# Designs tried in a protein design chat: VH-VL binders against Large ribosomal subunit protein uL10m (mRpL10). Part 92

Target 1, 224 residues: Large ribosomal subunit protein uL10m (mRpL10), of Drosophila melanogaster (Fruit fly) (q9vpl3)
Amino acid sequence: RGKINIQRPKAPHYERARVVAVTQPKYPELPKAKSCFKTRAERTQQQQENPYNEIIAREVRNWLDHSRLVAFFHLSSITADDIFRVRVQLHKQNLHLKSYGSKIIEQAVKNTRYEAIVPLFHSNHCIVFSPDPEKTAALLRIVRRVPQMVLLGGIVEETMLSRNQLVAYAQMPGLHAVQAQLVQTLSQAPGHLIQQLQAHQNSFVQVLDVHAKNQMNEETPKST
Key: E = the ipSAE of ESMFold2; O = the ipSAE of OpenDDE; V2 = 0.75 times the mean of E and O plus 0.25 times the DockQ between their complexes.

## First folded at step 7 (VH-VL)

Design b30 (from z31 with heavy chain T30S; framework fv_imvotamab_arm2; at its last look DockQ between E and O 0.09; V2 from the best seeds 0.00; counts 0 for: pae E 8.0 > 2, placed apart)
Fold by ESMFold2-Fast, scan of step 7:
Structure b30 (fold): chain C 224 residues (1-224), chain A 118 residues (1-118), chain B 112 residues (1-112)
Amino acid sequence: as target 1 above (224 residues)
Amino acid sequence: EVQLVQSGAEVKKPGESLKISCKGSGYSFSKYWIGWVRQMPGKGLEWMGIIYPSDSYTRYSPSFQGQVTISADKSITTAYLQWSSLKASDTAMYYCARHWGDLSFDYWGQGTLVTVSS
Amino acid sequence: DIVMTQTPLSSPVTLGQPASISCRSSQSLVHSDGDTYLSWLQQRPGQPPRLLIYEISNRFSGVPDRFSGSGAGTDFTLKISRVEAEDVGVYYCMQATEYPWTFGGGTKVEIK
């Protein structure tokens, strides 16, 4: 403000600013990209609905507690009828195909040794649980005929395994051979790596391998 | 084998408190949920609520929220259903049953008959 | 709440003949995890309920193969292929897809 002018007060400027703020379009979630943007109201509602996530997260933890085999898959577009048939076929082998939202999985594994799996679930995904780790071979045989399901990795006997480690596990003749090889694999530190391999350091396989090594260190603490 | 054993029949007056029990055996108690189901005389089954004994998390049916308390003691593998003040309308058979991830009540207790009359 | 409607209210059956019980839900029982949590329970006179079938069609341990379940979405059926004297009782469907969990009103299977 310069010299106070009663004939042209600044009140009209404030009124115009208020009108512009009210009439400007709010930046809403775009219809073409559902859940791409979250409004403050949607975030508040999700926080208020937290109790529903709490019980479902415990259901996930309960499946983890009862499952000696957990396999993670990327899931491409598939019809409801097709996935239902896969689910039925898997169930005959005591393999239980489940799908959960990433937030529920995060809550289920938060503050557990399995928290590292959360990044696997940022896209379309599904999980197969089984109390019987010997069913890994049957699982891979069944999903071989389902191109929409791509194996990412898993957990066997509470040990996180990469895709290649799970495939190797499925091909092993017995439990003792599997245990011996898993110990050998987890005990081996990477040798000198060439620079060309460094670009892939952020792969999920390497994340799982690092987490597996950290779990080994936690289970067998080293003290002086 | 897996067994759920409930406490004996109770006869109470309106306004009295009551706590009935459900003892699990033959399985890892903390790895299974315990649910409570009411059956009024000559009527069907009503789900009351569940508890996860591992961390004592509870979820109640809206019809029973604030009317009963569900709790568990892992050290003696026992779940409880409790009323602070009984009503005549609480007269019913009460069952405990366990479930896990498949969300089916696979094993049931024998039931506790609660009669509330003046 | 999901409402579970059972038909018939009672099913008088001649020994050795089949029995069929229908259960219809007010909304789809497909859980957000992809499974359908529909189970069938049997309650014999003076006894606690007993699990017969879980997740639509999976027979529980010790349940005779004359019991079978089928269905999808909102429409489910329990069939007894040849009714035995020991099958007398009330049968309930139950959904665990959404909280609160709810039961059907029951179907009484009786011998004619």
Scores: ipSAE 0.617, ipTM 0.820, lowest interface PAE 1.8, mean pLDDT 80
Fold by ESMFold2, look of step 8:
Structure b30 (fold): chain C 224 residues (1-224), chain A 118 residues (1-118), chain B 112 residues (1-112)
Amino acid sequence: as target 1 above (224 residues)
Amino acid sequence: EVQLVQSGAEVKKPGESLKISCKGSGYSFSKYWIGWVRQMPGKGLEWMGIIYPSDSYTRYSPSFQGQVTISADKSITTAYLQWSSLKASDTAMYYCARHWGDLSFDYWGQGTLVTVSS
Amino acid sequence: DIVMTQTPLSSPVTLGQPASISCRSSQSLVHSDGDTYLSWLQQRPGQPPRLLIYEISNRFSGVPDRFSGSGAGTDFTLKISRVEAEDVGVYYCMQATEYPWTFGGGTKVEIK
């Protein structure tokens, strides 16, 4: 009589399942409406259902720990070839273009002063990291030619800056000599920075709506 | 200026315990991953696992899970690889290496030769 | 686990001539963050490995410009434009895109 023989009595099934989970797409998430009524056990289980995110979050913390410049962008629809060309141009300037899910960013900034940035990543986005804050001007020059990347703000020397503050930082004469003074004066408005980041995000949505209306007007025949 | 210095060669018998060290200098130790890599005599490289010294978070290769322990003491900028009971098959060169952002392993220790024989 | 396959196993070359080493992964090395964490390491005889190339094509500090990397997705190449005596050793590709991190089997570069 033949039967299926399980020949893996020594295999650590929990380890193989964990490795398989790392190589598989993210587990399905519960609807957010149901999350309001979840027990402690259910919340703990949901967190453990995304083990890959915990790994990547620590890698993001490593990026944050070693980046003196971090810039946040909203990313409009862009082809894989176009984003790759942008990535290559940025990389030549020691600027590293990346994207992460909001759960990953939430875990990476947990228990840091940057926890308030998480809402900025509910939409399509990208982040640029660099150890060189001197490269802020180069970043802005490259991205100016990429309308799909809309600057939201950034972090310079562990201080959160609005879009306008980051642009001003990039334009200052003797950037390395005076950057400590600028960062000190800008760091007195963390709540204001959060509101400006959110406002730029909302303004970008409004710009997209105007752009979509302009495209619709151009496509529709004008008649008297 | 970044440097990883490993403890010296070891000659052990099967069943003995061993803890080898990797001391980092010239950088902020707790902010970089430290990985351990095995090289069997005449063979290629095998990733054993990695540790983030800031919070001691570790990940092991499935081949090494439960076989070794990776730890770190950030107060003395040192990472460790240890066995509770060595086997002859543990005879190899062991490297530590630092991980930075997108670089994987940018700086390597000189290696620690572990020989396990009766 | 992502399997990394290197070819050839051995590459004997005349001084001053090019060498080319291939690395193929069992799945895409594009990380969920959008980057590809494919590195090339050199291990000279009796020495620890050293980083040559990171993220497919970026030379690490102090690496001569005769070393170049290329590729995408699952297929990657390390090229040495003019092999010198100091280039003798074993070359490894490595992926750090997914845990567990894995190496290729190595390619020995030798002088004829």
Scores: ipSAE 0.044, ipTM 0.555, lowest interface PAE 8.0, mean pLDDT 77
Fold by OpenDDE, look of step 8:
Order: sequence, then C-alpha cells, then structure tokens
Structure b30 (fold): chain C 224 residues (1-224), chain A 118 residues (1-118), chain B 112 residues (1-112)
Amino acid sequence: as target 1 above (224 residues)
Amino acid sequence: EVQLVQSGAEVKKPGESLKISCKGSGYSFSKYWIGWVRQMPGKGLEWMGIIYPSDSYTRYSPSFQGQVTISADKSITTAYLQWSSLKASDTAMYYCARHWGDLSFDYWGQGTLVTVSS
Amino acid sequence: DIVMTQTPLSSPVTLGQPASISCRSSQSLVHSDGDTYLSWLQQRPGQPPRLLIYEISNRFSGVPDRFSGSGAGTDFTLKISRVEAEDVGVYYCMQATEYPWTFGGGTKVEIK
C-alpha cells in the first residue's frame, strides 16, 4: 500500500480536477466592512433623498434673494467653537454665516442667475449673507482674523466678484462716492473740451489784437 | 431714535391711482430693507413685499406681484407703495416696517388707512 | 407657502394671570444654518404691530420680561407670565424662514 505522500499529493486526474474546480464553493466576498464612518459623499447622498431638501433649497433661495452681499468661504480645519465665535461677531454686523451641502446649493440655484456659484461648493464651505452691501469691509475685517476662513469670492449687488474684486470693492468708497466721482469726472470732460476749443479762438483773437495794435502804431505819424 | 412715518389716510374711488409714502429717520435709510404689510379690516397681517432703498431692489409676495409697485427715494429717505388702479378690495391699513438683518421687522410705521369706495 | 396656525383665536385672561399662545407651522421653520426665523408681534388696539420676540425666544429691545418665547421645529409658544392691562391686543407669529414670509391668523388677548 503506497505511502500517501501528504506533502505532495498527486494531482487528481484531469476529469476529477475539472469537477473539483467546478464544485468549489464560491464564497461570496465578505461585504467589505462598511467603515462606520459614512464618507462625506455618502452623507451627502443620503441628504439628497431627504424630503426636506426642497425646503432647504427654498430657504437658500430666500437668503440669496434677500441678500445684497453674499460671500463664499472655504473652511479649513476649524472647530465648532471657532465657528460659533465668528458667527457671533458677524451677527453683530448683520452678517449671517450659513452652511449648506453642495447638493442643496445646486438644487437651490438650478435655472437661476446664481448657477455660477456651484463650482465653489466642492469642499467644506460656508456662506455669509447680508442685506447690506456696505458691510463688505466689515466682513473682510472680521474674516481676516480667522485664518481658517478663506475667501473664495462673492456676490455684491447681483454681480459675481472674484476674491480680488471683492477685496477691491471693500476698499472702494461707497457706491455713492464712486458715483459722485464718476459724475465729477464726466462733468469735467466737457469743461476741458470747451477750454480746448476756446483756446484756439482766444489765441487767434490775441494775434489779431496784436496785429491791430501794431498797425495803429505804424499809422501814428512821428510828429517831427 | 428709529422712526417710520407714513402718509395720511386716503379715501379713493375704484379705478383711481394712489401712492402712499413711508419716511424713515434716525438710521441709515439706505442700509435697511423696507417692507410693506397689508391688514384688511378686522383681519390679520399680510406681507406684500420689500425694497432695498440703496438700489431699489425689490421683492414681492406672489399674491401682490403685479398688483402694486414698491419704490424708494433714498435721497429723502422715503419708501412708496402705489396702485395704478384701486379696487374696493384694496381697502385696508397699510404698514411699512424696517427689515432687520435677522429677517425680522423691528420698527413699524403708524399705518396708512386706504379706503376705496364707490 | 408655509401656513402658520395660531391657537386660541381668543384668550380671555384675568389680570395678573398667565397667558399662553400657540403657533404651529405647516413645516419646520429651522433653517439649514440652524436658526429659526420665528417672530412674535403685538398689536394693541388702534396701533401698529410691535416686535416682541425674534428667533423663537429673543426679546426685542424694550420688551418686558413677562414676555417669553419658546418652541422648536413646528411648534412655538408665546407666554405672558402676568398679564397687564396694556397687554390687551392681537398677537401674531411670523415666519421668515421661507419665502414668502407669512403670518399667523392672530390671537386676541382680552381682559375678563
């Protein structure tokens, strides 16, 4: 009785090998342990199925429609406490810090004039709303003290502004002052034109006057 | 002190035009929204719309869209509510109110009574 | 539109006794930012409305301590701890969470 070499079992006959290969139980891959931590993406997807998404979207529209200043920020690693502190500071200036999911924003601004803001909402972000566009300077002053808030851009008086444009806007004298300056500049333009047009005429008259005076002097007979 | 003073009571006939006013004082008029609220006789309050006086940006309640015109003159710190053609159903008290940043009406005018009768 | 329902319609109260007014919204008034834009207004006879409470529980400037607001989500309450003669009038809740802004039907507070 040949010693069954347990270390090198003879390969089964080809036919048996085929049967064994076909009859091997395919164990379903153990469901990959869904990490208890739903990815932000999964949380966002679950939020899409929320019957309240439409309500929240309407609320976002409400804020957008009643705001003359809207600023978009990226949030880096910021604590809830820090956010609260900033919120209080902003609130004192009638600035309202809000946070929405990207899907909600997309739904809220779909087919609206605000669709251009959607690309800004790919990461942790917050929005600051204000009914007063003149609060832009105040907003930037407060946010400068919060390094975790990075300004991405904003909407002022229904105009989309880049970060740099928003900063520039905040530095500008109030709309009225700018308008006044514009009016002044425009009012000076006709004055300058008139002066230039009159300058040639005046020069011509001066030359004629000099000529007339010279002729009068030549006609005065030297009374010897 | 923040004050909103509205124009006096109006008695009109159906089909007539009307413009009532709300003058703000004691604050920066251009920086706050002004809203209009209707109160029919013996009834509750109805939000009509709001205006931002700085640029005259306006929002209306759907129920009042096209029925009235809200405007403002920031130079004289005055907001307006106007009808092109009054109806008997427009008989009501009309209030203007300042909109606070927290989406609340914090100060109210004394109201303007509009009576439309044949 | 969000419908605001107030109860009771009328609240006869004895002087010095407490009063309670309820306001229910047809949907949650909690904004996505976590704030709830519910306000209470008082309208005395022959006078314009006056802001009492904003954001559920915050008393507006000059409002007496006897007025308090509470609630969450869809159910809100205005309480007067000790009703005074000057408290006679109609009280309104208002929501500004969703456009258009809407008022409750009002609750008339009267002295017995």
Scores: ipSAE 0.020, ipTM 0.530, lowest interface PAE 5.2, mean pLDDT 84
ESMFold2 (binder alone), look of step 8: mean pLDDT 93; pTM 0.952

Design b31 (from z31 with heavy chain I50L; framework fv_imvotamab_arm2; at its last look DockQ between E and O 0.03; V2 from the best seeds 0.00; counts 0 for: pae E 9.5 > 2, placed apart)
Fold by OpenDDE, look of step 8:
Structure b31 (fold): chain C 224 residues (1-224), chain A 118 residues (1-118), chain B 112 residues (1-112)
Amino acid sequence: as target 1 above (224 residues)
Amino acid sequence: EVQLVQSGAEVKKPGESLKISCKGSGYSFTKYWIGWVRQMPGKGLEWMGLIYPSDSYTRYSPSFQGQVTISADKSITTAYLQWSSLKASDTAMYYCARHWGDLSFDYWGQGTLVTVSS
Amino acid sequence: DIVMTQTPLSSPVTLGQPASISCRSSQSLVHSDGDTYLSWLQQRPGQPPRLLIYEISNRFSGVPDRFSGSGAGTDFTLKISRVEAEDVGVYYCMQATEYPWTFGGGTKVEIK
């Protein structure tokens, strides 16, 4: 009577093994208890399926189309109270602080000239809109007092500007003043002209070019 | 004091060109939008468009796009509304108004009556 | 385009009595920036329009306290607590949330 080795059962015959493999009950994987706490990502995804997303996306487009100044900010560890305070300050200057989900922004700017802004919205962010490009200086003054708001860049007169370019733009005394200075510089001796032109940061030239190009643009301001 | 003063009443024939003006005073003209609003006789208000005088950026209502031209001369703090060819249907009161941010149209001109008749 | 519907078309009111005007928008007037760009204008006979209320409930400078604005989303109301003779005219709501900006059809306030 061959001792049934309970520890190493003989592999069943090939045919039996096939039958056993096919007849093994596939237990449905227990639905992973969806933790009641939907990750921020999941909440954002569910918000994307909201019929209201299209409406919000339209609103974003409207803001972009009607704003002559748009600034993008990263928010670092800012409280709701701090945001509220900043919003009030900005509002007094006809600056509108808005926050949108990244998916909404993506939807809003898809196949538009603003599509390049999408990469800026991977983290906590806010957007400030203004119908008045002259408010750039005021905007920067306000946000300088808010360390949690980090300027990433912006759009002025339909031109995308880097952070440095926006800062430079805000420091400009005005388009006419800068133009006058340029004319004066050009009227000077060639040697002096070269020195002055070299001293002018490329950023200032770019800002001037943006202003010149935007003189022909048809965008309307929103009432703040 | 903020004031918008518009040009006087106009009587024109169909096919004629017209340019009416709105002069702003008492404020920084380049920092506020100027809008134009049409009011046909006995009717309501219609938004026509806006201009930002600083850079002459303009926005039109679709209904008025291509029908009128809005312009501004910031050196004399004046905005303009012009027609290349008037129609009888252009008979209306035209208002200019200042706009800034949340305040909407806070100051209005006295209006310019345009009458187009054969 | 956002359609602004005002009711009633005409509001005959006795002097000293309250008046209420409704404005309904075809879509929400809440802008993406969180603000609602609804304004109320008064036009007296033979005069240009005058701003009364901006952003739903804010009285413009020089506007009497008897005027108040309220509402949210798509429904807005202008109230006159005590109508005076000088309040006779046509009242318009205006939205500036989306282009093109649009006005209501107007409500004529008259004294009985």
Scores: ipSAE 0.012, ipTM 0.481, lowest interface PAE 8.2, mean pLDDT 83
Fold by ESMFold2, look of step 8:
Structure b31 (fold): chain C 224 residues (1-224), chain A 118 residues (1-118), chain B 112 residues (1-112)
Amino acid sequence: as target 1 above (224 residues)
Amino acid sequence: EVQLVQSGAEVKKPGESLKISCKGSGYSFTKYWIGWVRQMPGKGLEWMGLIYPSDSYTRYSPSFQGQVTISADKSITTAYLQWSSLKASDTAMYYCARHWGDLSFDYWGQGTLVTVSS
Amino acid sequence: DIVMTQTPLSSPVTLGQPASISCRSSQSLVHSDGDTYLSWLQQRPGQPPRLLIYEISNRFSGVPDRFSGSGAGTDFTLKISRVEAEDVGVYYCMQATEYPWTFGGGTKVEIK
């Protein structure tokens, strides 16, 4: 009787801070005049409230919640013309290419099951959203021509998939129900299936390497 | 089917309060923004503001900031637009509309006609 | 505030002929995330608005392919390739790139 469990402390400060931030008055961001002078109160209030980041974070949550397909990419250096060209190609397939600061992503996914994706955004990245998971094959086909975009993995029907799992998902017949059943199967027994897919992938890469070396040897004989 | 059903037409006098409603159904109410749009007689559309029902976060057009209150009750999937003191210039059709991602406003309510006459 | 200017104010057209509506914004509508949140709405007589086109050129569900959108930056166009009787009404462009969100003044399409 009267035992005290110290390992169950009061609710984290984050939960109280989030409730307070939600209840604070929220105003549209006014156009900033080019002014050299701002008071300390104005600077502190703008930094504390920063409503632009809050709005974008909610928009990111909206995209995550309403996209049946989400794909994460590492983005290497790429010209504005090239990324625009890719964006147009993707958009025609109902695939939406977006990039956000890591702080905004952290806010968007905090206290959700998507928190595991946060480390992906500490480097240069981009995200593709789509309401149509059947477009996964089209996505991979378009990005194949863009070596600057390196697939890291994705979310299909609210299930996290590795790169190899997402590639396997894209190769199904294209029927939505069949692809959903594959995702359920991969989630239930991921280890063995992933190993088999990776082994086949490695075998395919090895065949390509042998073919490239044979082609190279035929065209450029080497001498000692 | 996605539906936004608004409360019925209102006839009010200047100075009276009013709260009109917009009930969403056929979708996950808390995952979408609800916006309010005014259309004055014979005029175009004006954006009044937005609410995110999950946490009641609101944004107002500067033209309507302090003039109206936007709120929501997610337990009954309903958003509200409220005046504390109506003016004759508030006579208009008021629409609620749903927002998702890049769509701006994809589904609209049928409208609520508010008439304020002395 | 971003001002959205539509032309023409009224567009009388013969059934089966094309119609073209222009919308210009006072500032670029390219959002900081790289997308352009420009949409087109149709309001038939006595009805609420409905979404036709989002993000410049994407048709919303159930919108016939005779409606198409195009443009970039500050200049946008809605085209109706073959006007039908049901297309009578007022068409609005809308930007959701920057707060406050704003609409064009509307273009009335009517059959002559």
Scores: ipSAE 0.006, ipTM 0.521, lowest interface PAE 9.5, mean pLDDT 77
Fold by ESMFold2-Fast, scan of step 7:
Structure b31 (fold): chain C 224 residues (1-224), chain A 118 residues (1-118), chain B 112 residues (1-112)
Amino acid sequence: as target 1 above (224 residues)
Amino acid sequence: EVQLVQSGAEVKKPGESLKISCKGSGYSFTKYWIGWVRQMPGKGLEWMGLIYPSDSYTRYSPSFQGQVTISADKSITTAYLQWSSLKASDTAMYYCARHWGDLSFDYWGQGTLVTVSS
Amino acid sequence: DIVMTQTPLSSPVTLGQPASISCRSSQSLVHSDGDTYLSWLQQRPGQPPRLLIYEISNRFSGVPDRFSGSGAGTDFTLKISRVEAEDVGVYYCMQATEYPWTFGGGTKVEIK
């Protein structure tokens, strides 16, 4: 009766109640409420969350050590799905989009030549790393389609670059970008170089003129 | 080429101390983390901890915290894993492996077999 | 700790046929920095582990293109398009998103 019996069951109400009781999932028990009172040891344990910041700061330092291109962005509100799509697109170009808290950035760059970048991270920010500086053009092309990301500046081949300098770098041919930038840097102050050459020439002429006036004597040659 | 060369196999008794080594070559030692991974005979892989050789910062798995000490000497590009007092349960193959960025463990040492028995 | 569960435990495969290994994490592997630190390792008999795939789908240097990775969040897959004799071994997924870092239990690939 009741066992695998689908015809004229014995006691419908009793058997149905038993089946329902057996098949119902166990309801979770409410856990005992945690006391807000904590011992010194428990407070110390929570304060030891500081080790998380310490290890992540070293991860950031490690990215800086391995990246020949680092670009800094201000980040306006953007959905998690949208930023994820941007991250995937950048990764296809060996560009690594990262977000870190300002305290972590400060710890990472403390006592390094990059400590001056800390003020850039007082607002919402993100960083793009790459071991390949030739990807700067690809980076800016992708980011052009993401208005929430605003370029602040960067580091290329361990050299700090302003926004305008980084944009200029991106406009150079990929294979010759470093060489082209070096040429541009050398020609950065052509007036100064020309003036220095003119000064050398004029000084030499002045020295010769003075020598000619004071020492012009074929009998007695004088060297300056 | 990048290589991590580990010290030779060890046979020890319970209670003895041991220090095994992992020497890196072919790369800038201080730019990479070194991690240690245990593999018990016939079992899978267990992460023990990491060291950042540049400043000797260490991070351990809770299962290994206080059980082992990880250290490094950047002047000889060598990382170490040390026990003050070995137990029979420490019998395993121990691997060192290099890490940076999103690569996880990219290059591995050949392993050091540690056998602890009475 | 993040628990990594691999299926199947063993995968006997006919030479030249595809193999697929699944890895499931107990929680999302998206790191606070935005990346997903999920990698796949191969351990051939008597050898140390070897990196195959990093950050879900990127093949490490020297890894044949018959290996591919995919997935997101908590579910990840490693595929071998045409299994070769040298692919015999144990495959592990690994997460480096949260400390402590953890490995899957392993999947033994063997020739049927």
Scores: ipSAE 0.589, ipTM 0.811, lowest interface PAE 1.9, mean pLDDT 80
ESMFold2 (binder alone), look of step 8: mean pLDDT 94; pTM 0.955

Design b32 (from z31 with light chain W101Y; framework fv_imvotamab_arm2)
Fold by ESMFold2-Fast, scan of step 7:
Structure b32 (fold): chain C 224 residues (1-224), chain A 118 residues (1-118), chain B 112 residues (1-112)
Amino acid sequence: as target 1 above (224 residues)
Amino acid sequence: EVQLVQSGAEVKKPGESLKISCKGSGYSFTKYWIGWVRQMPGKGLEWMGIIYPSDSYTRYSPSFQGQVTISADKSITTAYLQWSSLKASDTAMYYCARHWGDLSFDYWGQGTLVTVSS
Amino acid sequence: DIVMTQTPLSSPVTLGQPASISCRSSQSLVHSDGDTYLSWLQQRPGQPPRLLIYEISNRFSGVPDRFSGSGAGTDFTLKISRVEAEDVGVYYCMQATEYPYTFGGGTKVEIK
């Protein structure tokens, strides 16, 4: 057979990418004392960021509009090399792993039918897009080997699905079964599905909130 | 089939206004960006700007900001590139191209030749 | 602006022989979303550009498998394994990682 798979980076290019990732410039720390120069520079950066957010938000909307499969994941700490390997594996299956800031996601989906997904992006997250919903099974098989990625839910054929519904969808063998599931899912109250997705996020937030409240209570000195 | 059909060749004098068109068919027009690319005679490609037809959001190359206006009419699936006052240096082939996600510019119009001379 | 430097300026090749085109960017093409928006375009004489390769190494629909792309970060290559008569034209690399989008200067592929 011919050449090595073109979509897989060669070892020399991979090694070069690792060096580039490791040598990424460190973001400068703010000085203890601020100057007028620093304030001016900060204002300039703020203005430049606005046009970037506007265009990227439309890119996100464009991906949502073109993707018949969208899967949402919580992303735990993962190395650049590990996520790169996952991205390459997913891309071979026409699955596109992307990461966006929560503000960009919020701007992209505001006043659209997708607005309900905003709460999923409170913490570290990533999204997988595909124009091919048949790839749901391949997606779940690949991410099963990546414990840092936790499935939260998704959208299939413009229909919001919980984690369990998306897993069930992946097990359906044909177009007739897929259509039957979509009809069944569409018959459910949208609020129930959204609440189920939010409950997973809320349980994590609640654990953090309990921790924070316990810490605050322990810090309160006992008055005499 | 996906097609982008551009308006015909134009011959203009300096100072005249011009509006050229790019009509999309065979796809959902509002779900794709439309970009404009200039190619001066015997030269390479230059990106001019892009429009998202769904809400008419535009972004221009710094070299073309203020020199041209990009617009779109989604009811007739057509994007436009317009000059208020042409210069001889605007003589070039102008292409429209469709953009989505990681594909960059996947389908291109046939081009509109604009000649500006006195 | 990201500057795209393309080499060689021209590539005369014998039919059936390979051709290789290099593209270097002035800064990394890895977008903040994690993907690399580097594509390759072919322009045959008298025709509009045609997409060949997107996101470094993925062939666009209808593109023959003799075309392949590779690279990472700032260094990218387009290869034609066996040049055919229809491959005559100018090839451009393009980045869509940052606005403004920018193109390489082009490489003219000609038959000896």
Scores: ipSAE 0.258, ipTM 0.634, lowest interface PAE 4.1, mean pLDDT 79

